# Designs tried in a protein design chat: VHH binders against q6mzz7r34to333. Part 6

Target 1, 300 residues: q6mzz7r34to333
Amino acid sequence: TFKDETFPAADSSIGQKLLQEKRLSNVIWKRPQDLPGGPPHFILDDISRFDIQQGGAADCWFLAALGSLTQNPQYRQKILMVQSFSHQYAGIFRFRFWQCGQWVEVVIDDRLPVQGDKCLFVRPRHQNQEFWPCLLEKAYAKLLGSYSDLHYGFLEDALVDLTGGVITNIHLHSSPVDLVKAVKTATKAGSLITCATPSGPTDTAQAMENGLVSLHAYTVTGAEQIQYRRGWEEIISLWNPWGWGEAEWRGRWSDGSQEWEETCDPRKSQLHKKREDGEFWMSCQDFQQKFIAMFICSEI

## First folded at step 18 (VHH)

Design i2
Fold by ESMFold2, look of step 19:
Structure i2 (fold): chain B 300 residues (1-300), chain A 126 residues (1-126)
Amino acid sequence: as target 1 above (300 residues)
Amino acid sequence: QVQLVESGGGLVQPGGSLRLSCAASGFTDYPFRTYTMGWFRQAPGQGLEAVAAITHSGGRTYYADSVKGRFTISRDNSKNTLYLQMNSLRAEDTAVYYCAAHPGYGTYYPDMYDYWGQGTLVTVSS
């Protein structure tokens, strides 16, 4: 089995900032097959943003872009390739990132930093033992220098590093924008779409009373005009890389809200799935008030 | 009521150095340490150009290609101050330099910045 001497299973690969902040010492590194929960998979079923759950690094800027990428088959094939824990397995995994005008391959071993039997950073979704998100995060950490180098970055960098594309930036408080048109057009084109909340009371992302997280990045997953009462309302769907249902929007069009009970739109069951997976709807009006930035990354 | 005030501009010969400072005050909604900060410049007859940006934590920086290796952005959150160390100055660095603040996650595009200083003139000439 492969051991990567350039990004070793050691504290140097985690970095001083996170070691001190999390008070970590003698971190254990394990391969997925050595974790409880059965045989590991690189991809189980299909690739989905719901396979991603943010861990101890504040890397939502990367994970939000990754969440959007899962909807683009060409980019995710470019990044993830065809890999497994069975066919030709040697403890080595490869990923591609866009760097300085070219695609660069990043090679890692599959030793992941753990505390006990729990991954310190991105974690597999529940009991499925699916490890592509953990391994991709490790590869990006290697590219940037350490897991500590994932701790709060620039939103634009993740989008470009995953695609090589061109960014359209939108200040949601200053720019007129037809959100439904922009999101539908970008989605049809396979573009990546992310957004961010403004600062909060602290310098750390924090769940707020309204269920949004301050100083945090989200994936934009859709937008629709929906029939409501005797008119139409514009709504937008977002995915939180935390992956937890508690940090979801609690206002209009949220899960369990009266708006979903009252709409007669024939697409209701298709649009509204009551799951605690980090995805939710809100009105475009609330979105434009509560968020500050949206980014669309399009192919050149 | 965020207020940004630049200082440290002036006349310098090519190859020289300057250090710009930006004093920030008037934070009522969010503290300075939650803002992404940037330096932008505008040369005579030209548009606004991003020079450097720094995340709220100070952990990551951005530099325009034209200044990489010559300029260093830094911040002191205890003093609500942003800095730009400018070394190996060239004639094309002549511009008004602006300090700017974004109340949110890291970005380096000027359209994302809400608060701007009045600017400080840097002139590089023999």
Scores: ipSAE 0.756, ipTM 0.894, lowest interface PAE 1.0, mean pLDDT 88
Fold by OpenDDE, look of step 19:
Structure i2 (fold): chain B 300 residues (1-300), chain A 126 residues (1-126)
Amino acid sequence: as target 1 above (300 residues)
Amino acid sequence: QVQLVESGGGLVQPGGSLRLSCAASGFTDYPFRTYTMGWFRQAPGQGLEAVAAITHSGGRTYYADSVKGRFTISRDNSKNTLYLQMNSLRAEDTAVYYCAAHPGYGTYYPDMYDYWGQGTLVTVSS
């Protein structure tokens, strides 16, 4: 079975900074097959942003981009390729990233840092034993140097590293923008879209009372005009890489909001997904107020 | 309001070094350690370009290709200060250098920065 000596199963691959900050102890490295929960899968059925659950690394900038990537079959295939834990398995996985104007291959072994039976960083969701997010994160960590190097990066870097595309940046507080049009156009074009909340009271991502996380990156997954009472309202859909319900918007058009009960829009059943999966709707107005930046990455 | 004051600019010969500092103050809402900081420059007759940026925690940095290996951006969050060490200076590095602050997650696009200093002139000439 393959062992990557250039990114070893050692503290150096995690990075001293992260080890110290998180006071990580008793870290062991295990292959997915050695973890509980049944046989591992690289990809189960299909890839989805909901396969991603952020762990101990503050790499929301990357995970948000990755979440957006899952909506683009061309790019996701380019990066993930066809791999398996069964067919021709050798404990080796390969990923591609855009670097210095070209696609570069990053090779890793499938040993993951864990405490007990849980991955330290990105985790399989609901014990589904789907490991493409964990392995891809590791590959990106290797590319950058260590897991520590994943902490609090630049939103545009992740987008470009995953696509080789061109960035359109939008300052949400200073630039008037038709969000619905912009998001729909970008989505139709297969572009990746991420956004970020402004600073907060702490230098770490912190959950706020309104359900949003300060100093954090999200995926923009869609935008729509929706009928509301006797008029129309513009709403935007976001996904938090934390991937769980407590990290969702709690205001207007949130999963449990009254607006969804009041709307007679025929698309209600399609748009309203009452799940605790990190995805939520909010008004474009609230989005513009609560977020500071949006990035669209388009293919050249 | 957030105020940024650059210092350390001046005249230097090609191959020389300068260290720029940016003193930040006025953080009433959120502390300095939550801001992404950046250095930008504008040469005569040219547009504003990003030189370097650093995340709020200092964990990651960005450098323009033209300055990679020569410039180093750093910050001291305990002092609310941003630094730019410039080595191996070239004539083309001549510009007004601006310190800027972004109240949010990491980015190095100048349009995303809300607070700017007055700038400090760096002249590289023989």
Scores: ipSAE 0.910, ipTM 0.950, lowest interface PAE 0.5, mean pLDDT 95

Design i4
Fold by OpenDDE, last read:
Structure i4 (fold): chain B 300 residues (1-300), chain A 126 residues (1-126)
Amino acid sequence: as target 1 above (300 residues)
Amino acid sequence: QVQLVESGGGLVQPGGSLRLSCAASGFTSYPFRTYTLGWFRQAPGQGLEAVAAITHQGGRTYYADSVKGRFTISRDNSKNTLYLQMNSLRAEDTAVYYCAAHPGYGTYYPDMYDYWGQGTLVTVSS
């Protein structure tokens, strides 16, 4: 099986800062096949943002972009290619990123740092042994230098690294924007969309009482005008790369909110997903108030 | 309410070095450590461009291609100070340098920064 000597299964690949932060040393690395849960899969059925669960790396900026990438078949195919743990498996995986005006291939082995039987960073969902998110994160870590180098990056970097596209940045507190139109147009064009919450009381991501996380990146997954009380409201859908329900919006149009019960919009069943998966709706008004930035990355 | 004050600019010969500092104060809403910080510059007759940026934890930095390998951005959250070490300075580095703060997660786009210093002039000339 392939071993990547340029990004070895060693502490150097984790990085000093992260090792210190987590008080880790001599981290154990395992291949997916050596982890419990059955045979590993690179991609099971299809890729989904819900395959992503942020782990020990503070790389929400990347994971949010990755979450958005899953909605673009062309880019996700470009980056992930066709790979498998079965057919011609050799413990080697390849990914592409946009760097310096061209697509570059990053080759990794599939050894992942673990604590016990769990990955230290991005983890497969409990339902299956799907490892494309873990391996892609590792590849990006290699590209940047180490897992430590995934910490606290720039939203636009991830978007460009995944697409080679151009960024439209929106300051949500200073620029009037038709969010529904912008998001729908971008989505139709296959653009990637991420957003970020403003600063908070601490320099670490913290869940607020309203369910949002301060200093955190989200994926914008959609926006709609919805019927409500004989009128219309504008709502926006976001995905938290934490990937669990405890970190979802708790206000208007949240999963359990009264608005969904009251709306007579025929698209209710299509739009309303009551899941603990990190995705939620909120009003565009609340979004503009509670978030600070939105980035749209479009194809050149 | 947030105040940014640059210092360290001046006249330097090509190949020389300067270290810019940005003293920040007035953080009543959020602590200094929660801001993304950046250095921007405007040369005579030119537009504002991003030079370097650093995220709130100092996890990642951004550099314009023109300054990569020569400039280093850093921050000291205990002192509410941003720095820019400029080495191997060139004539084209001549500009007014501004420090700026973004009250949110990492970005280096100028339009996203809410607070700006008055600027400090850096002149690189023989």
Scores: ipSAE 0.939, ipTM 0.969, lowest interface PAE 0.4, mean pLDDT 95
Fold by OpenDDE, fold request of step 20:
Order: structure tokens, then sequence, then C-alpha cells
Structure i4 (fold): chain B 300 residues (1-300), chain A 126 residues (1-126)
């Protein structure tokens, strides 16, 4: 099987800062087939943002962009290509990123750093042995130098690295924006959309009482005008790359909020999903107050 | 409110070096270490451009293509200070350099920065 000597199964690929921060010693690297849970799959039942579960790399900026990428078949195909753990498996995987004005191929082996039987960074979902997120993250780590280099980056870099597109940035506190229109237009155009929360009490991502995470990146997955009481309200859908329900909005239009019970909008059943998967709705008003930035990456 | 004060600018010959400092204060809401910081510059007759930026933990940096390999941005969170080491200076580097702070997750787009210094003039001339 293939071994990547340029990004070896060694501490250098992790990076000293991350090793120290996580107090990691004697890191073990395993191929997916050596992990418990059954036979591995590169892609299982198509690509979804819900395949992504952030691990210890603190790379929400990248994962949020990746989450958005999953909604664009053209870009995701370009980056992931067709690969398999079955047909002609050799422990080698290839990915593409936009760098210096061109698409660059990054080749990796499928050895992943683990603690016990769990990946240190992006993890397959429970009862799921789908590894495209883990391998893509590794490829991006290689591109940037190490897993440590994934820590707390710039939102626009991830978006451009995945698309080669052009960024439209929005300061949510400085100017009113028709979010519904902007998001719908961007989505229709196949653009990627991410957003970020403002500073918090610590220099690390912290879960707040309202369910949001400070200094954190999210994917914007949609926006709608919805009937509410005797009028209309604008709502926006976000996805937290943490990927679980404890990290979701708890205010108006959240999964368990009264607004969903009160609305008579015929699209309620379509829009309202009570899942613990990191995706949630909130009012555009609350979004503009609780978030600080939104980035739209459009095709050139 | 947050205040940023630049220093270290001046006249320098081409090929010379300068080190800019930005002293930050007034962090009443959130600490300095939670802000993304950047250096921006405006040359005569030109618009504001991003020179360099650094994430709140200092883990990642951004550099304009024109300054890559010559400038180094760094921060000392214990001193609430941002730095810009400028080496191999060129005439085209002549500008007013501004320190700026973004109270949120990493970005290097200037219109995302809420707090700005008064600027320090850097003149590169023979």
Amino acid sequence: as target 1 above (300 residues)
Amino acid sequence: QVQLVESGGGLVQPGGSLRLSCAASGFTSYPFRTYTLGWFRQAPGQGLEAVAAITHQGGRTYYADSVKGRFTISRDNSKNTLYLQMNSLRAEDTAVYYCAAHPGYGTYYPDMYDYWGQGTLVTVSS
C-alpha cells in the first residue's frame, strides 16, 4: 500500500503546537480498514455536510466551507473525484485545491492519526464508516503544512481554496442586508456561503447559553420568508460543523421553539427539521445581531 | 472603546527595514486575544489595501502578494501589541500604514475591521 513520505505518519504531520495543546504522545496512525465499525467507504449514500464531524483541529473555517461545498455538485466532484476503498485500492487518495490561480492535486495515503479507535480530527459519524471528510481534511492539512496549520484560519481562504471563486464579504453589524434575497441568489448561482460569530470571552471557541459558539464558523444553508402570526418573518438556516444538536441555536425558530408550533406556513413540514445534526433556523434579525460576518464565494 | 496607536513609521532608503508597532487598549467587552488583527496601507492617490493579517491566536497569517517574503506580521497577546516587520522596503511601499482590529473570527478584508489606528507614515525614498 502507498505511503506518503512527504506527509508521513509522524509528529511532523500533526505539528508541535497541536501535539502540545492536546497533550498527544505516541500518536498512532491507522488506515480506515484497520479501524472498527466495518468496511470503510470513501463516499456512502452521496456526499452530505452531515458526513462532517469536526475533531480536534479547530478548523471550523475549512469545515464550514466544506459543508457549503457539498451543495455544489460541480465543485465537490472536482475536488473529491471518484475514488474507492474497494476497486483498485492502493491506500492512495487524490484531491484538488485552488492554489495560486490554478487547481493543484494533493496526493495522500489513507493513514489517519487516531487515539485508540477514534480519529483525532474529523471523525466518521456514528455507525458510519464514510471517510471522505477525514481524508479531505488530511489533504488540506498537507497542503497547508500540517494539522496544526488548520487552526483558526481565515474564512475567505477556505472558500477560495475550494472553488477559485470571488468573495463577497458582508459585515452584518454595519449595513442592513436582504439576507433572504442574498442567500437565495447565491444558492441559485451555486455559490458557497459561510458566516462567523464575533469574539467571546476566550480565545477558543466557546459554546454560549444561546446555543451558538463564539469565534466560530458556520455554513449558511438557506434562507426563507415564513408566515408567522399575522405577518411574515425572515429566517436563515445555518449548520455548525461540530455536527451535533447540543451546538444549535436555542432562540426563536430553533428546532424546539414555539415559533414553529405557531406558524401556519404550508412549508413548515419541509423547513422544520428536528434533528441533532448541527443545522438550525434562526431569525434574520437574530442572525444579524449574533453573527458578525457572512461570506459568499461565487464562481468567476 | 478599543484604541489602536501605531508607531515606528518614518523615512527609510530602499532596501531598508522598519518595524511597526500597534499598541492596543480599551478592551472592555472582549480581550485582545480574541480579535483578528491586520495591517492596512493607503498610498498617495490609491485606495486602502490589506497588507497583512493575523488570526486571534496567531496561528495563521495573511500577506498581500506584493509583500510576501518581505513583511512579517506578529502579535504579542500578553502585551496587547501587533507588529509588522518590514524588510527590503521598496518605493512602492510608501504609504500610511494602519493597524486595525476585527472583533470576530478570522478575515483580512478591511471593511470587516471595526477599530482603526490613526496611521503611521512610511516613506521609502533614496
Scores: ipSAE 0.939, ipTM 0.969, lowest interface PAE 0.4, mean pLDDT 95
Fold by OpenDDE, look of step 19:
Structure i4 (fold): chain B 300 residues (1-300), chain A 126 residues (1-126)
Amino acid sequence: as target 1 above (300 residues)
Amino acid sequence: QVQLVESGGGLVQPGGSLRLSCAASGFTSYPFRTYTLGWFRQAPGQGLEAVAAITHQGGRTYYADSVKGRFTISRDNSKNTLYLQMNSLRAEDTAVYYCAAHPGYGTYYPDMYDYWGQGTLVTVSS
């Protein structure tokens, strides 16, 4: 099986800063086949943002972009290509990123850093043994230098690295924006959309009482006008790369909010998803107040 | 309110070096260490451009292509200070350099920065 000597199964690939910060010890590198849970899969059925669960790297900027990428079949195919743990498996995986005006191929082996039986960083969801997110993250880490280099990046870099597109940046506190129109237009065009919360009391991403995370990146997955009482309300859908329910919005139009019970909108069943998967709705008004930035990356 | 004060600008010959500092204060809502910081510059007759940026914990840095390998951005969160080491200065580096702060996750787009210094003039001339 292939071993990548340029990104070895060693501490250097993780990075000293991260090792120290997280006090990581006894890190073992294992191939997915050596992990419990059954046979590994690169992709199960199809890729989904819900396959992503952020791990020990503070790379929400990348994962948010990746989450958005999953909604664009053209780009995701460009990045992931067709690969498998079964067909012609050699422990080698290839990914593409946009760098310096060109698509570059990054080759990795499938050894992943683990503690015990758990991946240190991005992990398969619900032990489904789907590893495309883990491997892609590793490939991006390699591209940047190490897993440590994934920490605290720039939102626009991930978007461009995944698409080669052009960024439209929106300061949510300074510019009035028709969010529903902007998001719908962008989505229709196949653009990637991410957003970020403002600073918080700590220099680390912290879950707040309202369910949002400070200093954190999210994926914008959609926006709609919804009937509410005798009028209309604009709502926006976001996805947290943490990928679990505790990190979801708890205010208006949240999964368990009264607004969903009160709405008579015929699309309610389609829009309202009661899942603890990191995705939630909130009003555009709340979004504009609680978030600070939105980035749209469009194809050139 | 957050205040940013640049220093270290001046006249330098081509090939010379300068070190800019930005002293930050007034962080009443959130601490300095939670802000993304950046250096921007405006040359005569030109628009504002990003020179360098650094995320809140210094995890990643951004550099404009024109300054890569020559400039180094750094921050000292214990001192609430941002730095820009400028080496191998060129005439085209002549500009007013601004320190700026973004109260959120990492970005180097100037429109996202809420707080700005008054700027310090850097003149590179023989």
Scores: ipSAE 0.924, ipTM 0.961, lowest interface PAE 0.5, mean pLDDT 95
Fold by OpenDDE, fold request of step 20:
Structure i4 (fold): chain B 300 residues (1-300), chain A 126 residues (1-126)
Amino acid sequence: as target 1 above (300 residues)
Amino acid sequence: QVQLVESGGGLVQPGGSLRLSCAASGFTSYPFRTYTLGWFRQAPGQGLEAVAAITHQGGRTYYADSVKGRFTISRDNSKNTLYLQMNSLRAEDTAVYYCAAHPGYGTYYPDMYDYWGQGTLVTVSS
């Protein structure tokens, strides 16, 4: 099986900062087939943002962009090639990123750093041995230098690295914007959309009382005008790359909010997803107040 | 209110070095360590350009292509200070340099920065 000597199964690939931060020593690296949970899959059915679960790397900026990428078949085909753990498996995986005006190939082996048979960083979902997110994260880590180099990046960098596109940045507190129109237009055009929360009480991502995470990146997955009471309200859908439900919006139009119970919109069943998967709705008004930045990455 | 005060600018010969400092104060809403910080510059007749940026924990940095390998951005959260070490200065580096702060997650787009200093002039000339 292939071993990548340029990004070895060693501490250097993790990076000293991360090793120190997490007090890691003698990290063990395992291939997916050596992990419990059954036979591994590179991609099962199709790629989905819900395949992504952020781990020990503070790389929400990348994972949010990746979450958005999953909605664009054209872009994701640039990044992901058909690969398998079964057919012609050699422990080698290939990805592409946009760098310096061109697509560059990044080759990795499938050894992943683990602790107690659990991935240290992006993890496959429970009872889902789908590893494309883990491997892609590793490839991006390699591109940047180490897993430590994934920490606390810039939203626009991830978007461009994944698409080679052009960024439209929006300051949500200083620029009035028709969010529904902007998001729908961007989505129709196949653009990637991410957003970020403002600063908080600490310099680490912290879950707030309202369910949002401070200093954190999210994926914008959609926006709609929805019937509510005697009128209409604009709502926006976001996905937290943490990938679990305990860190979802708790205000208006949240999964368990009264607004969903009260609305008579015929699209209610379609739009309202009661899943603990990190995705949630909120009003555009609340979004503009609680978030600070939105980035749209469009094809040139 | 957040205030940013730049210092360290001046006249320098090509190939010389300068170190800019930005003293920050007035963080009543959120602490200094939670802000993304950046250096921007405006040369005569040119638009505002991002020079360098650093995320809240200093995890990643951004550099314009024109300054990569020559400039280094750093921050000291204990002192509420941002730095820009400028080495191998060139005539084209002549500009007013601004310190700026973004109260959110990492970005280096100038339109995203809410707080700006008054700027410090850097002149690179023989």
Scores: ipSAE 0.939, ipTM 0.970, lowest interface PAE 0.4, mean pLDDT 95

